# VH-VL binders against Interferon-induced very large GTPase 1 (GVINP1): the designs that were tried, part 10

Target 1, 242 residues: Interferon-induced very large GTPase 1 (GVINP1), of Homo sapiens (Human) (q7z2y8r1479to1720)
Amino acid sequence: DKRLFVLSILGLQSSGKSTVLNALFGLQFTVSAGKCTQGAYMQLLKVEETFTEELGFDFVLAVDTEGLRAPEHSNKSKDRDNELVTFVIGLANLTLINIFGENPSEMQDILQIVVQAFLRMKQVKIFPSCLFVHQNVGEATATDQTMDGRRRLEQKLDEMAAIAAEQEQCLDVTCFSDVIRFDVNTHVYYFAHLWDGNPPMAPPNPRYSHNVQQLKSRILMTATQESRGNIMKISDVKSRVQ

## First folded at step 5 (VH-VL)

Design y8 (from z3 with heavy chain Y55W; framework fv_zimberelimab)
Fold by ESMFold2-Fast, scan of step 5:
Structure y8 (fold): chain C 242 residues (1-242), chain A 122 residues (1-122), chain B 110 residues (1-110)
Amino acid sequence: as target 1 above (242 residues)
Amino acid sequence: QLQLQESGPGLVKPSETLTLTCTVSGGSISSGDYYWVWIRQPPGKGLEWIGSIYWSGSTYYNPSLKSRVTVSVDTSKNQFSLKLNSVAATDTALYYCARLGYDSEGYWFDPWGQGTLVTVSS
Amino acid sequence: QSALTQPASVSGSPGQSITISCTGTSSDVGGYNYVSWYQQHPGKAPELMIYDVSNRPSGVSDRFSGSKSGNTASLTISGLQAEDEADYYCSSYTSSSTYVFGGGTKLTVL
């Protein structure tokens, strides 16, 4: 049986997930045919043999959700999305939460679903690892503006955590850090676009490419650290699907 | 699955304003790093880019049409629209809406709507 | 903004290779590596075949390849099949931050 690292990606429909995924996996992995199960698209990525000992796993299972609905207010759609998100987060060694746009209000649907899932997992003593990837931040986003953006995101996460806690009747939760270990300075990656005018603009934005490499490095480091402790085998993933 | 569908009148009189709407389903206009685009094709001729709009309302227009064209977006309805003023017979064409994706490595128009034929009478 | 120059028609037999050219200027095809190609069957919308000069989207046959030399981009179709019979359009970004298309090439499979 081979060692498997499970990476889940959550995001709204058309949130730029394909660009990030292609940048992360295009050159280091051999991609197998994808499979869709219960709204989750799964691709098995084989680690090149020269890297398997160093990384500590043989395969990466990339799990991508079919685009989550926002902003539809259907109760049936929200129940389906909650089940899918809970399944995908529960399966993963690391979950990437892909957010597009700068306004926390625009991200409310994905954050609400994710916070509810994390809160429910906390009740059963499961603490998943996650990273936020925030795309389409303004070109002018500098250190000060990034700090303001991080503060707004944290405030919105805290509000959603309080609401979710009240709905789940979990009165010992008052902010997002009570739900999952979260540091807004180290668990959020902002991708700024430094382009003028109609795309594409030559030359390409080098900062964007650098941030992708940084995220890739962190994902591989997290995968390596996780695999040294207690990585999954392929058979273990199959038992979770049932 | 992301789908785009054009709608609007098939016949417009000369000097009037053509209005077309593109309805996006299977995805949200306000999510993702995409522009939303109008492209036309006169019968038996090639493709012509009309204009692009970002979900925030930022627009870019073909200079040859800029004085007559307006593109707008309604994120609450998941639609974007084309308004072309003072139409003439030369504006008779199949009108497509499409998504414009881009990244540091290029751009692409995908997916496209099925197209809607607009005829300007005489 | 001017349309890019493509041959009006090209033909080939099944199993052969054909190439369609797309010629612009240093302000579009020659100035940037931002060329895309689209296939259009009669009565259908265009479909993306190649982007960024030579990149294929998922689901497009590896028989299709793109290249560029100077002010001319080229689409090559190897192992020509009856299903390849269609109109082909090139597109390029310009120094005016706009998009232009070629006049189109009708491919006939003999």
Scores: ipSAE 0.016, ipTM 0.416, lowest interface PAE 7.0, mean pLDDT 75

Design y9 (from z3 with heavy chain Y55F; framework fv_zimberelimab)
Fold by ESMFold2-Fast, scan of step 5:
Structure y9 (fold): chain C 242 residues (1-242), chain A 122 residues (1-122), chain B 110 residues (1-110)
Amino acid sequence: as target 1 above (242 residues)
Amino acid sequence: QLQLQESGPGLVKPSETLTLTCTVSGGSISSGDYYWVWIRQPPGKGLEWIGSIYFSGSTYYNPSLKSRVTVSVDTSKNQFSLKLNSVAATDTALYYCARLGYDSEGYWFDPWGQGTLVTVSS
Amino acid sequence: QSALTQPASVSGSPGQSITISCTGTSSDVGGYNYVSWYQQHPGKAPELMIYDVSNRPSGVSDRFSGSKSGNTASLTISGLQAEDEADYYCSSYTSSSTYVFGGGTKLTVL
């Protein structure tokens, strides 16, 4: 039975997720890909044999989602989104929450669903790990934007956590860090635009490459720690999916 | 279907600032797959690329115009705009907005707006 | 002046083939396979005909074809028709990560 690290990716922008996945892992070792019955897209990536002992797992299962939000906020659509998000987070050793663009309404909707899912998991004593990836941050004002972005994200997460806690009557939850272990300074990655010039042959943005390497290092560190604690096997994932 | 439409003044006085806006309909400007561009055509002459913008705000300008040009994007309105400072008679042209598509093998400008004529005259 | 050289005019009769050249340098047309062609009818915006030297977008007649040799890209129109009468512009990416256009070619269908 082979050892498996499950990485789940949530967000509204599919193209942004694919860019990050290709930069982190590439597609050269994909063993299988497809949709599961829950509506998630899965790719099984084989870890190069020279690294399997060091990392403590043999495969990475990347789980992606599309279509979290319907145009209408009907109870039926919300239930479906909640089920999909709960499934994806519950399956994962680590969840990446991908934010692409700067639409406040779009951010609030996905953050509300995610925070509620984490709160539900806290109730059953499941403590998922998460990282936020914010893509296409402008570089001219990157320092100010990154600092302001972290502050706004933390504020929105705290607001969503307070609302969810009130609805669930959880007196011990007042901010997002009460729901899961989270530090806005170390669990949020801001990616500048990939290209430093006009396409198709513009040179890659050096800050984008640096941020990819930092995120990759964090993912591998998390995976290595998980493999020493409690790593999944392929048979375990099959049981959870069914 | 995706459509682009230019708007702005048809007449600008020398030394003033020209401001044009492009409204995108039938698709989102907040897409990582495309850039948004301004291209102009003086009467009886060829096409000249002015500048490109990505929805994040990253801009790239024709070096000949860089000191006078600013392109901006407003994702909430699905619009992007051109400001050209200190205009002269030589800036008289049809101004087009267009989408810039690309992949690993090439690039293309498609679709284009219908164009708006800007005359610089006193 | 335009960065890319095109003949000012070209003419042909219905049913014939014509070719429009677009000549640059090793820093644009010769350095990359990133050439596109646009058709412009009087009073209208340019329309994409060819991209990536030889690729046709959906809806463009297969009578239009593109090629490149060294520093020169070419647009060939076979089975010439009256509606092909228009101005044609080439465009190329440059080593400075910019875009340049040719001066344009007026096609007259006799």
Scores: ipSAE 0.138, ipTM 0.597, lowest interface PAE 4.2, mean pLDDT 79

